# Designs tried in a protein design chat: VH-VL binders against q0atu2. Part 239

Target 1, 119 residues: q0atu2
Amino acid sequence: MLDKKARIRTSREYRNVFEKGKRLSGRFLIIYYVENALDNNRFGFITNKKIGMAVIRNRIKRQLRAIVREYQGQVKNKHDIVLVARAGIGKSSFEGMEKDYIAIMKKAGLFARNANKID
Short names: E, the ipSAE of ESMFold2; O, the ipSAE of OpenDDE; V2, 0.75 times the mean of E and O plus 0.25 times the DockQ between their complexes.

## First folded at step 11 (VH-VL)

Design ue19 (framework fv_recibokibart; at its last look DockQ between E and O 0.72; V2 from the best seeds 0.70)
Fold by ESMFold2, look of step 11:
Structure ue19 (fold): chain C 119 residues (1-119), chain A 121 residues (1-121), chain B 108 residues (1-108)
Amino acid sequence: as target 1 above (119 residues)
Amino acid sequence: QVQLVQSGAEVKKPGASVKVSCKASGYTFTGYYMHWAKQAPGQGLEWIGEINPKSGGENYNQKFQGRVTMTRDTSISTAYMELSRLRSDDTAVYYCARDKFYWEDLYFDYWGQGTLVTVSS
Amino acid sequence: QIVLTQSPGTLSLSPGERATLSCRASESVESEYLHWYQQKPGQAPRLWIYGASSRATGIPDRFSGSGSGTDFTLTISRLEPEDFATYYCQQYGDTPLTFGQGTKLEIK
């Protein structure tokens, strides 16, 4: 379900999230996020060369996309969310990344089930 | 020459509110996140939260959630932290500090001089 | 929350001596996100060491940081009179951000 509509694509769209939103740091991820004016969520992904070789960075991006896809139905709608892989993520397991994603998204109040239950 | 200048000392009664200011100069105010920290007398530092000065978006330490409000006025390069329903253990020096907007090199490179808030009956 | 425990609480030494300050984290912290600040009485903290081992601008070479995982160290090879202060470690590895309780380095 992570189709083209659910992707942050341009530099301008990324900068909008950084400048108009807020951020939250986790063990392996930092998220930047902002409400959008769409009917859907959009996701962006950043990995840098400090994480490791291109093969490692590509693997991490694929794993993060898979994690986001698995949980996207639980995400509070109308948000642009950029996931930034932190330097230590190359040492993490898929399960470690997944747990960190769940934790950071809960801290951000971005999981709709928890938000609706509280309200 | 980066500088963060905070408002003067405050004496408050329990139950009141205090609003501390932090005026930035020597850099682009909206290019760095602003953080606030508490240091009780003779004790260490405790992080209160942060604000994106461009958007006004904030995240707070859960310990302070519900009592703290962070705001800013970009026209005068000033960040604010308001703490409500004050108690005697809120007596502390409160600091502002900045870090970068982006994910690399995240540390507090400049701090305000601190604002002493005393809460006593 | 990641708890940072510094030891010793107070370290009494003379100028010229070597100082070793410890910071232990309750959970692993990437070195890039472990920082040290110096604070003198009546002053704000000042960034001293960032990323576990990098000196901030203007910090003398006698200050060295090291460590990884849960165990981090600040070392001063030859103490100068201006080095006597309180040192705090701080983690940016997870929210909420946390500080150690400090090590006061004082003149014997």
Scores: ipSAE 0.793, ipTM 0.907, lowest interface PAE 1.0, mean pLDDT 91
Fold by OpenDDE, look of step 11:
Structure ue19 (fold): chain C 119 residues (1-119), chain A 121 residues (1-121), chain B 108 residues (1-108)
Amino acid sequence: as target 1 above (119 residues)
Amino acid sequence: QVQLVQSGAEVKKPGASVKVSCKASGYTFTGYYMHWAKQAPGQGLEWIGEINPKSGGENYNQKFQGRVTMTRDTSISTAYMELSRLRSDDTAVYYCARDKFYWEDLYFDYWGQGTLVTVSS
Amino acid sequence: QIVLTQSPGTLSLSPGERATLSCRASESVESEYLHWYQQKPGQAPRLWIYGASSRATGIPDRFSGSGSGTDFTLTISRLEPEDFATYYCQQYGDTPLTFGQGTKLEIK
């Protein structure tokens, strides 16, 4: 699990990212991101009812947290980043989610260009 | 009521730039993403890009990357789309359109009336 | 990018008839992200159907949307004179956003 300091926790913090940040839509994820005044990145996760039942939403969150944690060291610092799970993500494999995450983060310029899957 | 009013028709020469405006009213301008679309004569619609009026953050269709710049003036609730290095195939009606949701339900519930841009030598 | 192909390109019918418009996607699109717009000559597009099957506000119930995966349909059960226009499907299943090339519904 992500360190507590690496998490967006309050609705106010989420709202700040949505309003003041930039977004980028992928196949399974929409990321909202904005620079913060901290020395670390913070991540938030949104899974709404369109994803599926609560058990599915929780599974997706766990999977996304795992992905984010794995690549955390490759993300440019000083960013608040919210991952919004899109409706189709429930039908995606973990690898599919990971691939989408990497692609969208690269496109957003939040990953180094040489960032890739770690087996 | 929600309204998007665009600037008037433009006639430009190849190589020039055009800047189209879209003034929003009847809602909180900074609360909704603004999109731009292109429709060549007798053709379908093509998505150009989007802008967050609150932050100014923008995303462009790769096809227009490097030639399009989207901006906004929140003080007058106006979005702008500038297209540079114009060529004949840029001749089209350009629309601004409001994105209803910030989240994931992304469709355009209100449109500007369109701005005809004609590029000819 | 996801390519949307509409068929037919032109549909000629008379008032009172049933119209069936097709929108096919090059890859699967979630129903939530497939929308339809109506456009008449000299006018901007108008939201018509959103989420594949939900009518926008003020849209008559003779209009219906259906479909999933790669195949979507807009149906007009009984055409009225004001229904003759061009209809576009649009997807936001992935970026860039894309539109179908449109189906022109014209009066026979």
Scores: ipSAE 0.589, ipTM 0.888, lowest interface PAE 1.2, mean pLDDT 93
ESMFold2 (binder alone), look of step 11: mean pLDDT 93; pTM 0.945

Design ue2 (framework fv_recibokibart; at its last look DockQ between E and O 0.73; V2 from the best seeds 0.66)
Fold by ESMFold2, look of step 11:
Structure ue2 (fold): chain C 119 residues (1-119), chain A 121 residues (1-121), chain B 108 residues (1-108)
Amino acid sequence: as target 1 above (119 residues)
Amino acid sequence: QVQLVQSGAEVKKPGASVKVSCKASGYTFTGYYMHWAKQAPGQGLEWIGEINPKSGGENYNQKFQGRVTMTRDTSISTAYMELSRLRSDDTAVYYCARDKYYWEDLYFDYWGQGTLVTVSS
Amino acid sequence: QIVLTQSPGTLSLSPGERATLSCRASQSVESEYLHWYQQKPGQAPRLWIYGASSRATGIPDRFSGSGSGTDFTLTISRLEPEDFATYYCQQYGDTPLTFGQGTKLEIK
């Protein structure tokens, strides 16, 4: 669902975010994020091994991609952002994941000024 | 042998700044996040923030935003926390503590010995 | 932020007795992110129980942790003299990270 330009694709790109970035923990997600030198944002997705089997982890990734796509227009530009699904996310609803994403992105200062009106 | 050794006690006046150091040894300094916490006399612990020692990127507890600056010098494996515009309720022991870089098993496994900062007029 | 409330504030018991320390969260915390630390006077905190129920390396089996959601408990089945200290719960489930105010376990 995300445009190809908006994806973090290689292990080197993921490693750059982890090594050069910041992180914040939420209820179901941890985000790692760093400014990039591009004209766009890029997103990556990782599932914690404790979540469950591959079918469950793939479902979680699809749900997170859908959430990111819904709010992508409100994300401050020029950032690489990796969403890590924490243990326990498999028990959450889509709405719970969405609420957590909004909260953690606001804490990171990655939403535009009017992002607080989403809540 | 993982060890975090902090700088000595400080006495400061209100309005001044203090910079506490935390020297790491026995592990790869840039492989773990460094956190700082405050413990006022007779009180519990309060998280101040963290720094990625490889990049210098930091996140602070909003309560301390605007008064705290965390830095590091990777050449001597040392993290720093500076607190400005000191007031009497900043009197506390300040601890550094580390946790892992990645998202699994996040807890503070090693702590510095603490640095007493006393703010008095 | 998630507020952790520990009870009692002070627990006065004798060696050989059973101790029960409570930690209540203002909102649900996954047990994997709830931790306990022990602190003795003049010392830094030490990791004691992680993930609500797992003992850190070298911690005696008289210590057990339990709980989920908003309610967590640290139990010491039979107190020994070295167990008298202050215990803090801590959550890593949401930023900012927070600690409870502590339970001081003191000798009666």
Scores: ipSAE 0.641, ipTM 0.879, lowest interface PAE 1.7, mean pLDDT 91
Fold by OpenDDE, look of step 11:
Structure ue2 (fold): chain C 119 residues (1-119), chain A 121 residues (1-121), chain B 108 residues (1-108)
Amino acid sequence: as target 1 above (119 residues)
Amino acid sequence: QVQLVQSGAEVKKPGASVKVSCKASGYTFTGYYMHWAKQAPGQGLEWIGEINPKSGGENYNQKFQGRVTMTRDTSISTAYMELSRLRSDDTAVYYCARDKYYWEDLYFDYWGQGTLVTVSS
Amino acid sequence: QIVLTQSPGTLSLSPGERATLSCRASQSVESEYLHWYQQKPGQAPRLWIYGASSRATGIPDRFSGSGSGTDFTLTISRLEPEDFATYYCQQYGDTPLTFGQGTKLEIK
């Protein structure tokens, strides 16, 4: 599980990312990201009813948290990043989600140069 | 009412740059992403990129990356698209278009009237 | 990128007839991210159908959208003179956003 300090938790924090951030749309995810004034990254997760029932949404969140945690140490510092799950994500495998995450993060230039698990 | 009014037609030579403006009114400018699209004569539409008017954050179609720059002036609710190193195949009508949602429902509900850019020697 | 292929390129019909326009995607697109626009000569595109099947505000009910996966359709049940235009499908299922090449609906 992500540390509390590594999580976006409040509506205000989410709003800040959406309004002041940059976004990039992938196949299964849209990421919104903005630099923060902290010494750590924070991650947020958005799932809506388009994805499916609550059970599905919760599953997707767990999977996305696992993916983010896996690559957390390779993400550039001082960023707030919100992952918005897209409608088709419920039909995707975990590997598919991971692949999409990596692709989007690469496009966004959010991985550190010394990242080893990206390629 | 929502309106997007673009700057007038441009005639440029190859190698030059063009900057098209899109003035928004009738809504909160910074509340909606702005997109730009290209339509060559007699052809379909091509997506160029998007900009968050609030932050200035932009994403470009890779096809135009390196030649396109999207900016905005929030004080006058105006978005700009600059295309550099122009060539003949850049001749087209360029449109700005408002993205209805910040979140997930992504379609263009309002469009500018278009700006014709002609590139010729 | 996701390529949208529309067919036919040109459709010649008379007022009162039924029109069926096809949009095929190279990859599966969720219905929520497939949209249609109408464009007349000298004018900007106008949102027509969003989310594959929802009519935009002010769009007559003779227009309908359907489809899922890779196959989408715009249908006009009974053509009116003002319906003759070019129709484009557009996807936001992945970046970059892409449009179909358009179907020109012209008067026979």
Scores: ipSAE 0.644, ipTM 0.901, lowest interface PAE 1.1, mean pLDDT 93
ESMFold2 (binder alone), look of step 11: mean pLDDT 93; pTM 0.948

Design ue20 (framework fv_recibokibart; at its last look DockQ between E and O 0.79; V2 from the best seeds 0.00; counts 0 for: pae E 5.9 > 2)
Fold by ESMFold2, look of step 11:
Structure ue20 (fold): chain C 119 residues (1-119), chain A 121 residues (1-121), chain B 108 residues (1-108)
Amino acid sequence: as target 1 above (119 residues)
Amino acid sequence: QVQLVQSGAEVKKPGASVKVSCKASGYTFTGYYMHWAKQAPGQGLEWIGEINPKSGDENYNQKFQGRVTMTRDTSISTAYMELSRLRSDDTAVYYCARDKFYWEDLYFDYWGQGTLVTVSS
Amino acid sequence: QIVLTQSPGTLSLSPGERATLSCRASQSVESEYLHWYQQKPGQAPRLWIYGASSRATGIPDRFSGSGSGTDFTLTISRLEPEDFATYYCQQYGDTPLTFGQGTKLEIK
């Protein structure tokens, strides 16, 4: 759902976001974010080991990627953003994850306008 | 040994500002977030906010937004918290505390000794 | 914000007794984000229990923590004179970070 150019892929790219960026904690997510020098946004996804086994963590990553894709057109450009799934996220619904994502992205000032589902 | 050493006690008038320092040693200063907390006399602890000492970016408790400024000087491994427009209920001990940069095991493992700020006319 | 309510406010006991301190959260907090600190008069807080149940380095095994969801407990199985202090729970489950109001454990 996200192409190669919109993904944070290397250890160095992740380290840059963690070390140079801002951090915000939400109910199910922590985000780290920093302005980049590109023309586009890039997203990274990390699951806390305490969520559960790899099957569960991979499902959560897929759900978060779907949420990010749904709202990516409303995200201000030129940011590297890492979403860290907190230990309790496995107990949430997709709708709960989505609501938390919207709230934390608004707190971060990363939405350019009101977040709505994009058709 | 990890140490956080804070500046000495201060007495201020209402309307003034105060800047408390927290000097870190025994670890890589830019590798940990720095937090500040308030404890009014005979009261519990209240979180004020945090600063990323590498980038200088901050996040404040809404209660203190507009009156607090957190900064740091990486060349001397020192974090600062400035509280402006002081009033009597700002009389408190102010603590710095650190936590890890990364998302696992986030807790305040080391605290400064505290700085008493007294606001009196 | 997540409100942490500690009970009792003050607990008066003698050395050798068992102490049970409660921390209740207004919203569910994952155990790994619930911590306990000890504070003696005139001193800074010290990390005591982290992740609801793990003792910080050097903390005696008479201290144990438990709980999940909204209800968390710190237990001291056999009080020593040095254990009389105020204990705070703290959550990192959501921003702003919050502390309980404290339980003062005092000598009877």
Scores: ipSAE 0.055, ipTM 0.735, lowest interface PAE 5.9, mean pLDDT 88
Fold by OpenDDE, look of step 11:
Structure ue20 (fold): chain C 119 residues (1-119), chain A 121 residues (1-121), chain B 108 residues (1-108)
Amino acid sequence: as target 1 above (119 residues)
Amino acid sequence: QVQLVQSGAEVKKPGASVKVSCKASGYTFTGYYMHWAKQAPGQGLEWIGEINPKSGDENYNQKFQGRVTMTRDTSISTAYMELSRLRSDDTAVYYCARDKFYWEDLYFDYWGQGTLVTVSS
Amino acid sequence: QIVLTQSPGTLSLSPGERATLSCRASQSVESEYLHWYQQKPGQAPRLWIYGASSRATGIPDRFSGSGSGTDFTLTISRLEPEDFATYYCQQYGDTPLTFGQGTKLEIK
């Protein structure tokens, strides 16, 4: 699980990322990201009713948190990053979801140069 | 009412650059992504890219990558699309279009009237 | 990229007739991310149907959208003279955003 300090939690924090950050769209995810003034990264997760019932949304959120946690050590520092789940994500496997995350994060240039698990 | 008003027609020579403007009114300019699309004569539409008017951050279609630059002036609620190293196949009507949603379903609910750019020697 | 192929390229019909326009995607697109626009000569496109089946504001109920996966349809139950135009489908299932090549609905 992500530490509390690694989480975007307030509406204002989310709004800041959406308004001031960049976005990139993948097949299953849209990421919004912006530099922060902290020494750590913060992650937010958005799942809406388009994904499916609450049980499905919660499952997807858990899976996304697991993926983010797995690769968080390889993400460039000082970023707020919001993951928005797209409608089709509920039909995706965990591996497909992970691949999409890696692809979109690479495209965004958010992985550190010394990252070894994603290369 | 929401309105997008684009700059007038342009005639350019190959190799030149063109900068099209799109002035927004009737809504909070920085609250919606702005998109640009290309429509060659008698052809369909191509997505060129998008810009966040608040941050100025942009994403481009790879097809136009390296030749297109999207900017904005928030003080006058105006978005700009510059296309460089023009060639004949850049001749088209260019549209700006407002993104309905900031982070969910993305469709274009309002469009500019279009700007004809003609590239000829 | 996702390629949208519309058919037919040109559809010639008379007022009062039923029109069926097809949009086929090269890969599956969620209904939420498939939209239709109407365009008349010399004018900008106008949002017509969003999310595959929702009519934009002010769009008559003779227009309907349907479909899922790779096959989407725009139907006009009874054509009116003002309906003759070019219709484009558009997807945001993935980037880059793409449009169909359009179907021109003309008067027979």
Scores: ipSAE 0.355, ipTM 0.845, lowest interface PAE 1.7, mean pLDDT 92
ESMFold2 (binder alone), look of step 11: mean pLDDT 93; pTM 0.945

Design ue3 (framework fv_recibokibart; at its last look DockQ between E and O 0.79; V2 from the best seeds 0.70)
Fold by OpenDDE, look of step 11:
Structure ue3 (fold): chain C 119 residues (1-119), chain A 121 residues (1-121), chain B 108 residues (1-108)
Amino acid sequence: as target 1 above (119 residues)
Amino acid sequence: QVQLVQSGAEVKKPGASVKVSCKASGYTFTGYYMHWAKQAPGQGLEWIGEINPKSGGENYNQKFQGRVTMTRDTSISTAYMELSRLRSDDTAVYYCARDKFYWEDLYFDYWGQGTLVTVSS
Amino acid sequence: QIVLTQSPGTLSLSPGERATLSCRASQSVESDYLHWYQQKPGQAPRLWIYGASSRATGIPDRFSGSGSGTDFTLTISRLEPEDFATYYCQQYGDTPLTFGQGTKLEIK
């Protein structure tokens, strides 16, 4: 699990990212990101009912947290990043999610160029 | 009511730049992403990019990357699209369009009236 | 990018007839991210159908949208004179956002 320091936790923090940040849409994810004044990155996760039942939404969140944790060290520092799960993510494989995450983070310039893995 | 009013037609020479404006009214300007689209004469629509009026954050279609700059002036609820190094195939009507949803559902519920940009020597 | 191909390019029909417009995607698109716009000459596009099957506000019920995956359809059950225009499908299932090339519905 992500360290508490690495998590966006309050509605205000989420709102700040949405309003002051940039966004980029991928196939399964939309990321909203903004620089923070901290020395660490913070991640937030949003799923809505379009994804599916609560069980599915929770599963998706767990999977996304796992992905984010896996590549946390490759993300540029001092960013608040919110991952919004898109409707189709419920039908995707874990590998598909991971691939989409990597691709979108690279497009956003949040991943180091030498990020190891697909796309 | 929501309105998007764009600047008037432009005639430019190749190599020049054009800056089109889109003034929004009837809603909170900073609450919705603004998009820009291109429609060449007799052709379909092409997405150019988007801007978050609140932050100024923008994303561009790679096709226009390096030539397009989207900005905004929140004090007058106006979005701008500047296209540089113009060429003949940039001749088109350019539209601004409001994104209905800020977070996930992405379609355009309101459009500007369009701005014709003609590039000719 | 996801390419949307509309067919036919031009559809010539008379008022009262049924119109069927097709939009095919090069890869699967979630229904929530497939939309239709109507455009008349000299005018900006107008949102017509969103989420593949939901009519925008004020759109008559003779218009309907359907489809999923790679195949989407806009149907006009009984054409009215004001329905003759160009219709575009649009996707935001992936970036960049893309439009179909349009189907021009003209009077026969």
Scores: ipSAE 0.592, ipTM 0.888, lowest interface PAE 1.2, mean pLDDT 93
Fold by ESMFold2, look of step 11:
Parts: structure tokens; sequence; C-alpha cells
Structure ue3 (fold): chain C 119 residues (1-119), chain A 121 residues (1-121), chain B 108 residues (1-108)
């Protein structure tokens, strides 16, 4: 699980990312992101209702959290990042989601170095 | 009532810069992302990039990275696209277009009328 | 990036005929993110079909869109004189956003 400090928790915190940040669209994800004034990164997760039933959306969120945790040490510090799962993500594999996350984070310039799996 | 009105045609020499404006009316300017696209004469459309008009945060097509700057002035509901180090193949009509701020229904529902930029020796 | 290839490049038909315009993506695009625009000379593009199959406000029901994955189609059941224009497909399935090169629908 992501630590409490690394979680975007409130509606106000989410809104700040949307309003103050910028976005990038990937195949399965859209990220909204903004620099924060903290000493750490924070992550939020949203699922598009078009994805499917709650059990499917909860599985997607769990998978995305696992991906974020795997790469969190490589993310440039002091960012709030909201991952929005797009319609169609339910057809993807875990590996497809992971590839899309790596690609979109690189496009955003949010990885501090080559994005490899944490050993 | 939604309207995007762009600045007039420009003629520039190679190596110069051009700044095109796009004034929004009939909606809350800071509630929609603004995009820019290029259409060379007789050619198709090419996406240049987008700007969050509330924050000023932008993302560009890599093809234009380093030559394009997108800005805005929220006090007059106007977005700007500046293209530097102009060359002959930058001759085109440039359009602004908006889409929604959030992740659903992302398409360009309103477009500016276009601004012809001509780059000639 | 996702390349959209439209065919035919030019389609010459008469009013009253059925038109079929094709858009093929280099990789799969979720239907919600595939859109069509109409453009007439000297004018800005206009949103025509969004999400592969939904008509924009005011678009006549003779226009229909379909398709999924890599293959998308815009169909005009019976051409009217005002339908002769260039049609572009556009994807919002990945950044950078891309357009097809267009199909020019011209009067025979």
Amino acid sequence: as target 1 above (119 residues)
Amino acid sequence: QVQLVQSGAEVKKPGASVKVSCKASGYTFTGYYMHWAKQAPGQGLEWIGEINPKSGGENYNQKFQGRVTMTRDTSISTAYMELSRLRSDDTAVYYCARDKFYWEDLYFDYWGQGTLVTVSS
Amino acid sequence: QIVLTQSPGTLSLSPGERATLSCRASQSVESDYLHWYQQKPGQAPRLWIYGASSRATGIPDRFSGSGSGTDFTLTISRLEPEDFATYYCQQYGDTPLTFGQGTKLEIK
C-alpha cells in the first residue's frame, strides 16, 4: 500500500491538481500533475464510470496502485499526480497498464532517471 | 454563443517569430483547455499542443518542442501561441480549439476561424 | 504516435449516392476517443461525429459513424449538395493527438 503521506486524500487536494496542473493523455490513463510544496510525492486514483462495475473499477485501482508503488522511487519529488483510468482500460493487461504508465510519466518528464522496475 | 476569435493574418521573414492570439467569449475561459493546430496550404491538420488556461501549464507535440510557446491572459480571456525561428514550411493556417477540462468527452467542440501565417523571403 | 490513415484520399460521388469514408489507426483506439470533423474551404473544421458514432449537435441523421479497434467508418446514407467537403478523423487515444490526412468528398 502507499503510505498516508503519499496519498491525495481530499476532494480539495484532487481539485488543486486539476486546476493548478497540466495533463497528458495515454492509451489507458490520463495524468493530471502539479508541483507541490511538500517534501514528497502524492498520488490519487480515479476510475472512469464507463470502465464497468465497481468490482472491475476496484481491481483497476488496485493494479494502478501496485504499478505506482513499483516505480515511486524513480518519480521526481514534490509532485501531486492523479491517475485517471480511461474507458477501455478494463481490456488491458497489467503489463499494458504498466507500459502506458511508464510512457506517460516519461512524456511528462516525471521520472528522474531511466524508469526501470525496482529490484 | 461560444466563440473563439483569432488575430489577423501575418507575413514574416524566415528566422522571425509570430504570436497568434485567440480570444474566447460565451463561456468560462479557465474551465476548458485550449489547443492549437496547424494546417499547411492544401494539407491536413497537425496538433501543436495544449495549455491549461487556469494555471498556464502546457504540453507540446514533440515536433514543435523548443520552437512553440503557449501562454494566456485570463483577464481578457485570450490564449496565445508563439512560434519562433520561422521557416518556409511554417506557412500555414493556425487554429485554436477548446476541449473539456476533465477526462470525459474530450473532443474539439469549438474552433477559432484560423490565422494565416505566411513565411517568405 | 498513432497514425490515422484515411481512404480514399478523394471520393467523387453525385448527390443521392451513399458515401463510405474509412479511417484506419496504426494501433487500437478506444471508440470514445475517435472523432470526425468536416471542413469546407476557407473555414475552420467543425466537430461532426464524436466517440466514433455520436453526432454532434445539429448534424443530420444521414451521417453515421461506426467502428472499433483500428477500423472506423463514416457513412452518409444519401448525399446532399452541402455534404461535399473534406472529412478528417482524429484520435484522442494517446498524446500527441493526431488527425488523418483527410478524405475529400467531391461532386462528380
Scores: ipSAE 0.756, ipTM 0.903, lowest interface PAE 1.2, mean pLDDT 92
ESMFold2 (binder alone), look of step 11: mean pLDDT 93; pTM 0.948

